# VH-VL binders against Stonin-1 (STON1): the designs that were tried, part 3

Target 1, 134 residues: Stonin-1 (STON1), of Homo sapiens (Human) (q9y6q2r275to408)
Amino acid sequence: GWSFMLRIPEKKNMMSSRQWGPIFLKVLPGGILQMYYEQGLEKPFKEIQLDPYCRLSEPKVENFSVAGKIHTVKIEHVSYTEKRKYHSKTEVVHEPDIEQMLKLGSTSYHDFLDFLTTVEEELMKLPAVSKPKK

## First folded at step 1 (VH-VL)

Design e06 (framework fv_ebrasodebart)
Fold by ESMFold2-Fast, scan of step 1:
Structure e06 (fold): chain C 134 residues (1-134), chain A 121 residues (1-121), chain B 108 residues (1-108)
Amino acid sequence: as target 1 above (134 residues)
Amino acid sequence: QIQLVQSGAEVKKPGASVKVSCKASGYTFTSYGISWVRQAPGQGLEWMGWISAYNGNTNYAQKLQGRVTMTTDTSTSTAYMELRSLRSDDTAVYYCARGLWFGELYYFDYWGQGTLVTVSS
Amino acid sequence: QAVLTQPPSVSVSPGQTASITCSGDALPKQYAYWYQQKPGQSPVLVMYKDSERPSGIPERFSASNSGNTATLTISGTQAMDEADYYCQSADSSGTYVVFGGGTKLTVL
């Protein structure tokens, strides 16, 4: 596993721009992500089952005032919805419906790259299954 | 193993300030948040706010904004809660509790023993 | 201003199932949590994230959150379960923690 950071959603009434919390992150066979508050704990606080429709976003390098330079990536779930084309009675389009599952970061390029590779390999091994309920 | 130990009981006059401490042990202090919850005699639990021990972010209950300040000292694994402009209805047992520090997840798995603060003239 | 409403008291006979409800408009969008408090003691987390049970809490404790009502269920209720029970969630924005008013469980 890896020492990583989880992006914390901004809280309306907080006086801080710091938005990254430390976690310990594991990837298990079968496409399971587990997040722990610290290394060595027996139970994760969050567990996510990846399915074949999950993807990694384009990796970025972003600078934050407190956390500094962080390598960031999003884990997204992609589906397609059929919508009637605007002003058309017969034309439909299939547009991607992208749901952000989580945003992760690391100050360690080595750990970040190892994580990306591990997730990609696990995604490729997944059989087609129905979307997991959250 | 995991413990939160709070400072002792205090008696204050109206208009004074009180600062309660909460010493954490048995876990990595900076991996969790600390919440403060109070309970007036014979009444229910009232959330006051939380602080992230990782980055110092705070979130205070609306009723207490302007009167409460929460801080941490990572070198001693201690959280502090200061309440100013005390009134008689601030008389309560004040608890610190270890909690979640991100997202909409706010729950408290370990609690301190409580600190009784009595405000009277 | 968000409110979680609990009955002030619930009574049950030993060995029977106790049910404690918690109602609030934010519960369809926010997790519910449950605490047990005995006189003179600190609260103890008994259920979290709607239906998960912490290690060390007996299996007879269970919970659910459906619509605007969260429910704590204690099967085979014992004298040692007599306590005040508090539900907890967040306001609709997820910004502030909210506690219910508490329910005194009496085992008669």
Scores: ipSAE 0.007, ipTM 0.592, lowest interface PAE 8.6, mean pLDDT 83

Design e07 (framework fv_ebrasodebart)
Fold by ESMFold2-Fast, scan of step 1:
Structure e07 (fold): chain C 134 residues (1-134), chain A 124 residues (1-124), chain B 108 residues (1-108)
Amino acid sequence: as target 1 above (134 residues)
Amino acid sequence: QIQLVQSGAEVKKPGASVKVSCKASGYTFTSYGISWVRQAPGQGLEWMGWISAYNGNTNYAQKLQGRVTMTTDTSTSTAYMELRSLRSDDTAVYYCARDEDYEWGSYEYAFDIWGQGTLVTVSS
Amino acid sequence: QAVLTQPPSVSVSPGQTASITCSGDALPKQYAYWYQQKPGQSPVLVMYKDSERPSGIPERFSASNSGNTATLTISGTQAMDEADYYCQSADSSGTYVVFGGGTKLTVL
């Protein structure tokens, strides 16, 4: 498991540093991501089931004035929506729709890389399914 | 409020090209398509093609493929239609009209707002 | 080959109902739209998506699209309704827009 920071969307009016909360992350077999307030707690406060159309965004390095370099990544879900062809009642096309599920950060480069590798490995193990549609 | 304003009348020789502009105002330009429709004197409406103001993708009438080019300039909210290799039977009033944009996903209206028209006369 | 066929002219007395038809093979799968054009003016959208009426268009305008025929109906026709009316749809694939030949409505 890893000590990370989770972007907190409810803190919209706070300074950027206050929009990140410390968490403990676990990745379980079957593509399950669990978040805990602290290491050693029995119950996660949030659990996410990944599917084969989840992806990790391009990793970035962001600088905070006090903490220094923070490695950040987004977990995104790719879905496909039906889009009607020009003036048609019945003809449709499918276009990708990308939803940001989470934004995570870590001050530890080693933990960050280990997390990315673990998530990618679990995604590869998930059974192939049809791409999701809205 | 919502308006499409076109460039002025043009007189061209056979074989020349014409480029008509269509300036949009009063709405989010990149959320709708622009269609071009022409009307020869005393005749009906003829669709020429469509362009997405979102990504610039185009769809031209089969009869005009190879002769027409449609473009947009999002910084000025302006659509353009260029017709090449002009013939006398291209003499018409050319209209731009706001249309749905299947690239953006806007499907509410078809040709709900029209420009005032641009008369293009092709004569020797 | 996509063609929309309209009668070239329709005449009606003030206060009577005018019906303008538009026939084409793609109409079962494609929306129909209707435009009014008065001399020297740009067309005006009067009905869209088979039967919907834009804001500002009088309630006496209505439309339908059934089988291979779309119909524009103007009840209680007024002198100001005298104009050319065009139907519009698309080819069966939804790739190309097609206009009907237009109908001149005369209010006697």
Scores: ipSAE 0.013, ipTM 0.538, lowest interface PAE 7.8, mean pLDDT 83

Design e08 (framework fv_ebrasodebart)
Fold by ESMFold2-Fast, scan of step 1:
Structure e08 (fold): chain C 134 residues (1-134), chain A 120 residues (1-120), chain B 108 residues (1-108)
Amino acid sequence: as target 1 above (134 residues)
Amino acid sequence: QIQLVQSGAEVKKPGASVKVSCKASGYTFTSYGISWVRQAPGQGLEWMGWISAYNGNTNYAQKLQGRVTMTTDTSTSTAYMELRSLRSDDTAVYYCARDSPWELPYFDYWGQGTLVTVSS
Amino acid sequence: QAVLTQPPSVSVSPGQTASITCSGDALPKQYAYWYQQKPGQSPVLVMYKDSERPSGIPERFSASNSGNTATLTISGTQAMDEADYYCQSADSSGTYVVFGGGTKLTVL
């Protein structure tokens, strides 16, 4: 596991998050992410089951007034919705809907890379699903 | 065992300042925040503000801006709340409560309370 | 400024279900939390993040948050549940914590 930072929303809407806070983060076999307020606690305050539609966003280096410079990444869930083409009565397209599940950061480049690698490896082990296409 | 232990009761004159302490034990102090909540006699709970023990970031209730200061001393795992320019309507039991350092509205452990009486 | 409205008092007979409401414009977008306070004691968290129950809180406590109203429900109410109950949320911006005015639960 790793000492990481979580962008926790002050609201139910993740877009309203304004602060970073320390967490202890674990990735378990089967694509399970567990977040603890600190290392050594028995119960995570949040547990996320990744599925084959989850992805990591492009990593960034961002600067925040209180948290400082941190390496950041989003865990996103990609779903597909069927929409009728404009003017078509029979043709449909499948468009991606991207939902941000959480935003994570670390001041340690080494821990950040180790985390990204671990998550990608766990995602590759999850059963493949058929993705609809146009 | 997780505990928040507050300083003892205070009696102050109008215009004075009071500083209440809240000593944390049983958890990693810097992984959480501390919120301060007061309760006037026979009245409800009123949130005063929050401080992150992780980074010292603060957020104060609008009505108390300019009169309240919250600080922490990580070497003693203690949070402090200072209220200035005291008025009679500041008479209340003052509580500290453990909160997330980044998420404000989650108070899972509370101190025993400190009665502050403002009288002339 | 954000306000959470609770009834000042609710009375139930032992074994009956108590329902305490908390209404506010921010509740569709913000989590609700519930605290129990007995005379001379500090508040105790009984429900968090709308509907989750802390370890050690009896299963007869449950809660929901729908529309502009959060509700704390106590099934099979016991004499020991007699207390003041406060809801808590945030203002619409999520910046400031707001408490409801409190509800005195009487078990007669």
Scores: ipSAE 0.012, ipTM 0.619, lowest interface PAE 8.2, mean pLDDT 83

Design e09 (framework fv_ebrasodebart)
Fold by ESMFold2-Fast, scan of step 1:
Structure e09 (fold): chain C 134 residues (1-134), chain A 125 residues (1-125), chain B 108 residues (1-108)
Amino acid sequence: as target 1 above (134 residues)
Amino acid sequence: QIQLVQSGAEVKKPGASVKVSCKASGYTFTSYGISWVRQAPGQGLEWMGWISAYNGNTNYAQKLQGRVTMTTDTSTSTAYMELRSLRSDDTAVYYCARETVTYDSSGYTYYFDYWGQGTLVTVSS
Amino acid sequence: QAVLTQPPSVSVSPGQTASITCSGDALPKQYAYWYQQKPGQSPVLVMYKDSERPSGIPERFSASNSGNTATLTISGTQAMDEADYYCQSADSSGTYVVFGGGTKLTVL
C-alpha cells in the first residue's frame, strides 16, 4: 500500500483551508480499494468495490495554496442515462454521466505511478459488461 | 499506548514569549494534526489553532493571528506552540490535542480524541 | 464570530436523565462533538460526529444534532458524571474550531 492524500470534497459554500487529508491506501485483488487513516490499522474507514465502469482521469501535477505541489488523479464512474430529446415523446438518447468518486494525491512520483499501474491492472481484470449502468 | 506529553509550567512577564512542547507517542505522528486549546482559570475551552504533522500547514484562530506560531519536528514526533507579546489575559492551561481526520460518506471532519496533560502558563508582573 | 451557546449549569438527581444543549447557526451543516472535563483533568471525548460514542464511554451517554441545536443526553446519571461538558463544532465555513461556553453538571 501507499501513503496518499484524499481530497476533501469542495462544496459551494465551503471555505476550508483543510483541502487534503492524509490516508493509507491499498488496492486488493478483484478491484477493491481500501482507505485507512494510517498504516497498520486493522479496519479501513472506507472500502470501494471498483466496477468495469470505473476509470482513472488524466493524471496531473497541481499546486494548491495549502497542500503545495502534488500528483493528482480522479477515480470516476461512468454511467449512462436515458434522456428524452427536446420536443420528442418517443426519441431518446443515452448520455454519459461522469461522477467523480474520489480525488487522490501524492507527493511521491514513484508511489503515484505504482498506484496508477496497479489500479489499471485491476480494472483490466474485471469482467466485461454488455450494458452500461443507467 | 497513545500519549501526548507536554512541557512543564511557565511563569512569564507581560511582553515575553512562551514556547510549549507536546511530544507524541504510540501512533504515526505524520498521520494526524495537532490542535492547541487553552483554558483560562475558571473559564471555558478556547481553540488556538491547528497544524498538520504531514506537511506543516497551519490554521490559527483569528484573535491570535500574528502572535502565535505552531511548528512540528517529525524526527522527534514533537509539536510546538509559541505565543508572543504575552498579556495577563493569556494566563491559562494550554493543551495540545490530537486532531484526527475522518473521511466518510457523511463528510470530512476533525475532532480531538487524545489530549496532553496541559501546561500552566502564568503571565504576571 | 461564531458562537455555540450552552446553559451555564444543569442539575439532576442521581438516576435521572440529564440533557445538555448546544445551539449555533453552523450546527445544521457541521458535526457536533462533546467533551467531559473533571476538575484538574484534561478534557475527554465522550461523543463524536453528532451521535457516535467512543470505545470506553458508557452506553448511557447519547447525543443528537438537529436543526441548530445539538444535545448530549446522560441517562441514569451518576455522581461520577459531575463535570463540565463542552460542545465543539466549527464555524459555518468549516475553517475555525468553535467550543461552547461549557455546562457544569451537578448531581445532587
Scores: ipSAE 0.007, ipTM 0.585, lowest interface PAE 9.8, mean pLDDT 82

Design e10 (framework fv_ebrasodebart)
Fold by ESMFold2-Fast, scan of step 1:
Structure e10 (fold): chain C 134 residues (1-134), chain A 119 residues (1-119), chain B 108 residues (1-108)
Amino acid sequence: as target 1 above (134 residues)
Amino acid sequence: QIQLVQSGAEVKKPGASVKVSCKASGYTFTSYGISWVRQAPGQGLEWMGWISAYNGNTNYAQKLQGRVTMTTDTSTSTAYMELRSLRSDDTAVYYCARDYYEDSGMDVWGQGTLVTVSS
Amino acid sequence: QAVLTQPPSVSVSPGQTASITCSGDALPKQYAYWYQQKPGQSPVLVMYKDSERPSGIPERFSASNSGNTATLTISGTQAMDEADYYCQSADSSGTYVVFGGGTKLTVL
């Protein structure tokens, strides 16, 4: 597990001023993410099952006034929305719909890389996804 | 094991200031924030504001803006709430409560500090 | 300024189910939380994030948040459940925490 920082972009966010909060993060076999308020607790406050439509965004480096340089990444869920073409009664198009599930950060480059590698390995073990046909 | 311990009761005159302390133990202080909530005699709970113990960022209730200041001292795991220009209607029990950044569930509460404002 | 509306009092007989409602325009978008307060004591968190129960809170406590109304349900109500109950959420923007006015639960 790793000491990371969490920013959850939930629709039901009690505070509009979102903050990065320290967490302890575990990745379990089968693509399960567990988040703890601190290391050593028995029960996670949040548990997420990754599915084959999940992906990691491109990693970024962000600067924060207190924490300094932080390596950040998003865990995204990708789906496709079917829409009718304008003026068509039979033709449809499939548009990607990307939802942000989590945004995570770390001040440690080594921990950050270890986390990315672990998540990518777990995602690779999940069944392959297929785009909607036509 | 996990607890918040507040400073003792205070009696103040109108126009004075009060500063209440809240000492945390049994958890990593900087992993959480602290909300302050007050309760006038026989009345309900009123949220005053919140402070991050991680970075010191604050969010104050609109009615108290300009009169309240919240701070933390990470070296002593202590949060403080200062209320200025006290009025008789500021008489209340003042609570601190542990609060995580994005879910605002106040799971651990201090014992309360009675502040009486009278001439 | 957001308002959360609770009934001022609810009475039930021992062993009956108590339901305490909390109504507000922000509840479709914001989580609801519930606190129990007994005379002379600090509040105790009994339900969080609409329907989750903290460790140590009996299973007879449950909650939901649907439409404009959050509901705390206490099944098999006991004398020890007699207390004031407060709901808590946020304004529609999520900027300010808001408490309901409180409900006195009497078990007679």
Scores: ipSAE 0.006, ipTM 0.639, lowest interface PAE 9.7, mean pLDDT 83

Design f01 (framework fv_firastotug)
Fold by ESMFold2-Fast, scan of step 1:
Structure f01 (fold): chain C 134 residues (1-134), chain A 121 residues (1-121), chain B 108 residues (1-108)
Amino acid sequence: as target 1 above (134 residues)
Amino acid sequence: EVQLVESGGGLVQPGGSLRLSCAASGYSISSGYYWSWIRQAPGKGLEWLARIYHSGSTYYSTSLKSRLTISRDNSKNTLYLQLNSLRAEDTAVYYCARDLYDEYSGYFDYWGQGTLVTVSS
Amino acid sequence: DIQLTQSPSSLSASVGDRVTITCRASQSVSSSYLAWYQQKPGKAPKLLIYDASSRATGIPSRFSGSGSGTDFTLTISSLQPEDFATYYCQQYGSSPLTFGQGTKVEIK
């Protein structure tokens, strides 16, 4: 597990660094992500089952006015939607539909890397009956 | 400490395909999170081509995406770049580079020596 | 795509001179994600500056970077013999990653 931060914006805020909340984060076998308010608690406040359509976004380093530099990543769920072309009743295109599940950050480079590696390894182990259409 | 050595360059025919290798030593490519290919035509500037994350996620230059494939083999600690439908303007020194994801994400800390590709009949 | 234009394309300078190179972006570079590289003939580029103003490990203090938005500058406060090279800016604020055309710093 790792001491991490969860992005918890409810509304627009000019001081975005004030919306990072500390959490303790675990990844369990089978692609289970657990979030705790602090290390040592028995019960997570949130548990997410990752599926084969989940991905990590491109990692970023973001600079916040109070929190400073934070390594950030999003866990996203990807699906593909069929849309009709404007000038045709029969022509369709498939477009990716990306849902942000959560945004996580860390000021610890080592912990951030270890988390990314662990999540990617667990995602690769998950059985996929089908992949999203590209 | 970290060594990257490109190979697979040389004289190649127009219309053919090119497969470059980048052998890493002193550093595992499975512990590096992004790796990129960059090229430089003789006497010209630098052009980013592609990057790969250890999970297999890939990103490509818009102008070359249809002709490029970046890949890796963790067991050989080696990165690859394949370029199809070669033209004279693909003549360049090709570099592989470590592409760090933190403060270094999108810029390049360590570069290989480069391998020259000449596309000519 | 963000296009980067460097000025000047080349300059002649003497040891001890203050050298300034500018990099102008066609669009604002997000979070000042801009790097500078030095390249000597026959060699791979070497990272000098990242995040517009942070010196890379082992880079002498005479190298400094500044700027934000669309206008960035690399300054060498007192040019040394080993500094005659070509310098490139590069943005990583948006995909695709792009480089400037280069500025050649040559001896007078």
Scores: ipSAE 0.000, ipTM 0.501, lowest interface PAE 16.0, mean pLDDT 80

Design f02 (framework fv_firastotug)
Fold by ESMFold2-Fast, scan of step 1:
Structure f02 (fold): chain C 134 residues (1-134), chain A 120 residues (1-120), chain B 108 residues (1-108)
Amino acid sequence: as target 1 above (134 residues)
Amino acid sequence: EVQLVESGGGLVQPGGSLRLSCAASGYSISSGYYWSWIRQAPGKGLEWLARIYHSGSTYYSTSLKSRLTISRDNSKNTLYLQLNSLRAEDTAVYYCAREDWGSDEYFDYWGQGTLVTVSS
Amino acid sequence: DIQLTQSPSSLSASVGDRVTITCRASQSVSSSYLAWYQQKPGKAPKLLIYDASSRATGIPSRFSGSGSGTDFTLTISSLQPEDFATYYCQQYGSSPLTFGQGTKVEIK
């Protein structure tokens, strides 16, 4: 597991900076991501089952006025929706529909890379999408 | 697909109040999405008004906080904005807009808008 | 508050032109938390770019964003007829959320 930070979108008031909340992250076999308020707790406050449609966004290095330099990444879920072409009722296209699930960060480059590698390895172990490419 | 439909606009007198509704479909407002109200005066730019988090936490523009209330009804999948003590400068198209869970407060889906005209 | 100033406020262009719009912030925008929107007359804004350079779903590759700190740019590499619209930048690096005044792209 790793000491990490979760981007908390909830603000205390309009003048508050957005918050990074400390968490402890675990990645379990089968692509299970668990978040704990502190290391050593028995029960995670959030558990996410990753599926083959989950991906990591492009990692960034960002600077924040209070937290300083943080390595950040988003966990996204990609689905495909059928949409009609503009000016057409009969012809459809499939567009990716991207849901952002989490934004995570770390001040430790080593822990950040280890986390990314572990998530990518677990995603590769998940069963392949069964539908053939036509 | 996310669709947002605003309603409740129209002509109101200065000093009056109104309640705007935003009906969401394709996504549940209770499932962790963040929702905002944004307005645009005729021929002018965009102004952020209020935000509600899925837990019920609310955030307001500092200059308008005393006159606005944002709320939601999860059973109707509908977002609301209550405006009080209306002035002529509140004349605008009012939009509701969605932020995804984990979003950094940019708006990926917008409603069509509802026009509010404040005039005597 | 962070004030966003767009330049130019309006421009005239022809189909096929390369169009560049700038957005300058009165203070540094943390983490390049800047988005661009397109708005056509009578319509709601449409998200084009977020995090300064990431294209939103379904947005054509002719739209690109760049920049960091206080200086940001939206580029349309080859203007199409459907691109005549008003464009807005928005920062989300600090509260309150603020928008630029808009840049109107008109037919030459």
Scores: ipSAE 0.013, ipTM 0.559, lowest interface PAE 8.3, mean pLDDT 80

Design f03 (framework fv_firastotug)
Fold by ESMFold2-Fast, scan of step 1:
Structure f03 (fold): chain C 134 residues (1-134), chain A 124 residues (1-124), chain B 108 residues (1-108)
Amino acid sequence: as target 1 above (134 residues)
Amino acid sequence: EVQLVESGGGLVQPGGSLRLSCAASGYSISSGYYWSWIRQAPGKGLEWLARIYHSGSTYYSTSLKSRLTISRDNSKNTLYLQLNSLRAEDTAVYYCARDQDYEWGSYEYAFDIWGQGTLVTVSS
Amino acid sequence: DIQLTQSPSSLSASVGDRVTITCRASQSVSSSYLAWYQQKPGKAPKLLIYDASSRATGIPSRFSGSGSGTDFTLTISSLQPEDFATYYCQQYGSSPLTFGQGTKVEIK
């Protein structure tokens, strides 16, 4: 596993000065992502089962006033929504609907690259026809 | 509105044990945050001892791990610190404090609420 | 363990002075997870700054923090009578949590 940072979402109507919180991150066989507050804990505070429609966004390098230079990536889930073509009542088009599941960062390029590679390898091992039921 | 009150200090003999309590009010210790014990020897600086996360996970200072136990009683909303094999060097004011919280929307990542402290004197 | 060294260990100042206290870490402090506390005799420490530069609730604007990596500073832009106290830095970027030795700010 890896010492990483999790992007903390802002709460509306309240000032938040904390953008990133430290976490310990694990990827298990079968596309399971586990997040821990610290290394050595037995219970993750968050566990995500990845499916074949999950993807990593394009990695970026971003600068933050307190956290500094961070390598960032998003884990996204892609689905397709039926929408009607302009001026058509009978014809539909499938458009991608992208949901951001979480945003991760690291100050370590080596750990960041290792993480990306591990996630991509696990995603490729997932069955092509596997998808979540509603 | 959150308050912490330490108790259990006083004069203790070398080689003995101490058990300190920290009663929390205005916030449930099981609902969030880490909760820490910190000590300060007379005229000296601050030393972190141990923390417990609201889920129950515990962490200790490497130099004192073998002699320390941090615990809690959620029904009493109280934190505890047990220190064994007391030495003169353990003489200090012992504080409990609310520690950082990594949960969504946390704004304070340091010791933002402190108790008043309880003095422990280890002497024959 | 990350050792924090404060400079100076003590200083004498007058009301209205600009005071700067430095905290140096033996290793890089991850994510600038560094806090500053004020302690007056007989009282518990009071949080001033967290995440190197964020002021805690209710802390006057004359207190500011800066720095990253191994070098951090606390600045009091115009010292007030109530600011004579001991100041401590603390890192929480790695376990175990560690404090600096303290800097005593005394009346000249």
Scores: ipSAE 0.000, ipTM 0.536, lowest interface PAE 10.6, mean pLDDT 82

Design f04 (framework fv_firastotug)
Fold by ESMFold2-Fast, scan of step 1:
Structure f04 (fold): chain C 134 residues (1-134), chain A 125 residues (1-125), chain B 108 residues (1-108)
Amino acid sequence: as target 1 above (134 residues)
Amino acid sequence: EVQLVESGGGLVQPGGSLRLSCAASGYSISSGYYWSWIRQAPGKGLEWLARIYHSGSTYYSTSLKSRLTISRDNSKNTLYLQLNSLRAEDTAVYYCARETVTYDSSGYTYYFDYWGQGTLVTVSS
Amino acid sequence: DIQLTQSPSSLSASVGDRVTITCRASQSVSSSYLAWYQQKPGKAPKLLIYDASSRATGIPSRFSGSGSGTDFTLTISSLQPEDFATYYCQQYGSSPLTFGQGTKVEIK
């Protein structure tokens, strides 16, 4: 596992509008992400089962006013939304609809890359899904 | 705006079972947060019973785990609490609530930001 | 488990009074992870204060919280007619989550 940071979403009743919180992050076989408050704890506070529609966004290096320079990535769920073209042959268009599941970051470039490769390897092991043709 | 509406309370006999429902609106139960059941016996304080995480993981009060089951139906955006082997001391108003997480460098903790109106369960012969 | 004891169990007060309710924990509450709730007869509890001193959205400024460790207080600086209710403290610094027994604020 890795010492990482979880982007804390803006919450009702919170004074801080943007915050990064330290976590210890594990990836288990079968595409399971586990987040712990600290390394060495027995119980994760959050578990996410990745499915074949999950992906990693393009990694970025971002600067934040409080947290400083962080390597960031989003775990996204991609669905193909059916859209109707109102002015053509009435053919349905399938376009990717992207939902952010969580945003993770690290100040360690090496740990960040190791995490990305581990997640992608686990995603590749999940059953393949067919996407609509372009 | 999140609203929670409990239902399914009423009079039950000792040893019986009951399933309570909590219909959520304004937020998808499967999209985030922990969702809890809390009860309050007449004239007594509040007691936490069980929580379910948006992914489906469940957690229970140690003393009540064997008699309670928390579940959900994502298609109906509804939480459930199954109560088995009911006793007179289970008489209470049962609340459904959403947990908001607080974070600092030591970790995450949870408190309740939205509550339903409650449903009364009376266990008597 | 952390046990929370509130005092007084009940009090009588008049509109305009300053009311103080205390919550004592059997063990130190980590990071002052303590909330206060207001409950009116026949209604669900409503969050007032979180993290011992942070006021929840929409809660009037007359409500304030303070304290750390084992001793916490909720203060209502000038009691209003709508403030007659039962108040509960709750700790979330350790599992299981626990509540105080409640303090009833009654009209004098």
Scores: ipSAE 0.000, ipTM 0.444, lowest interface PAE 13.8, mean pLDDT 79

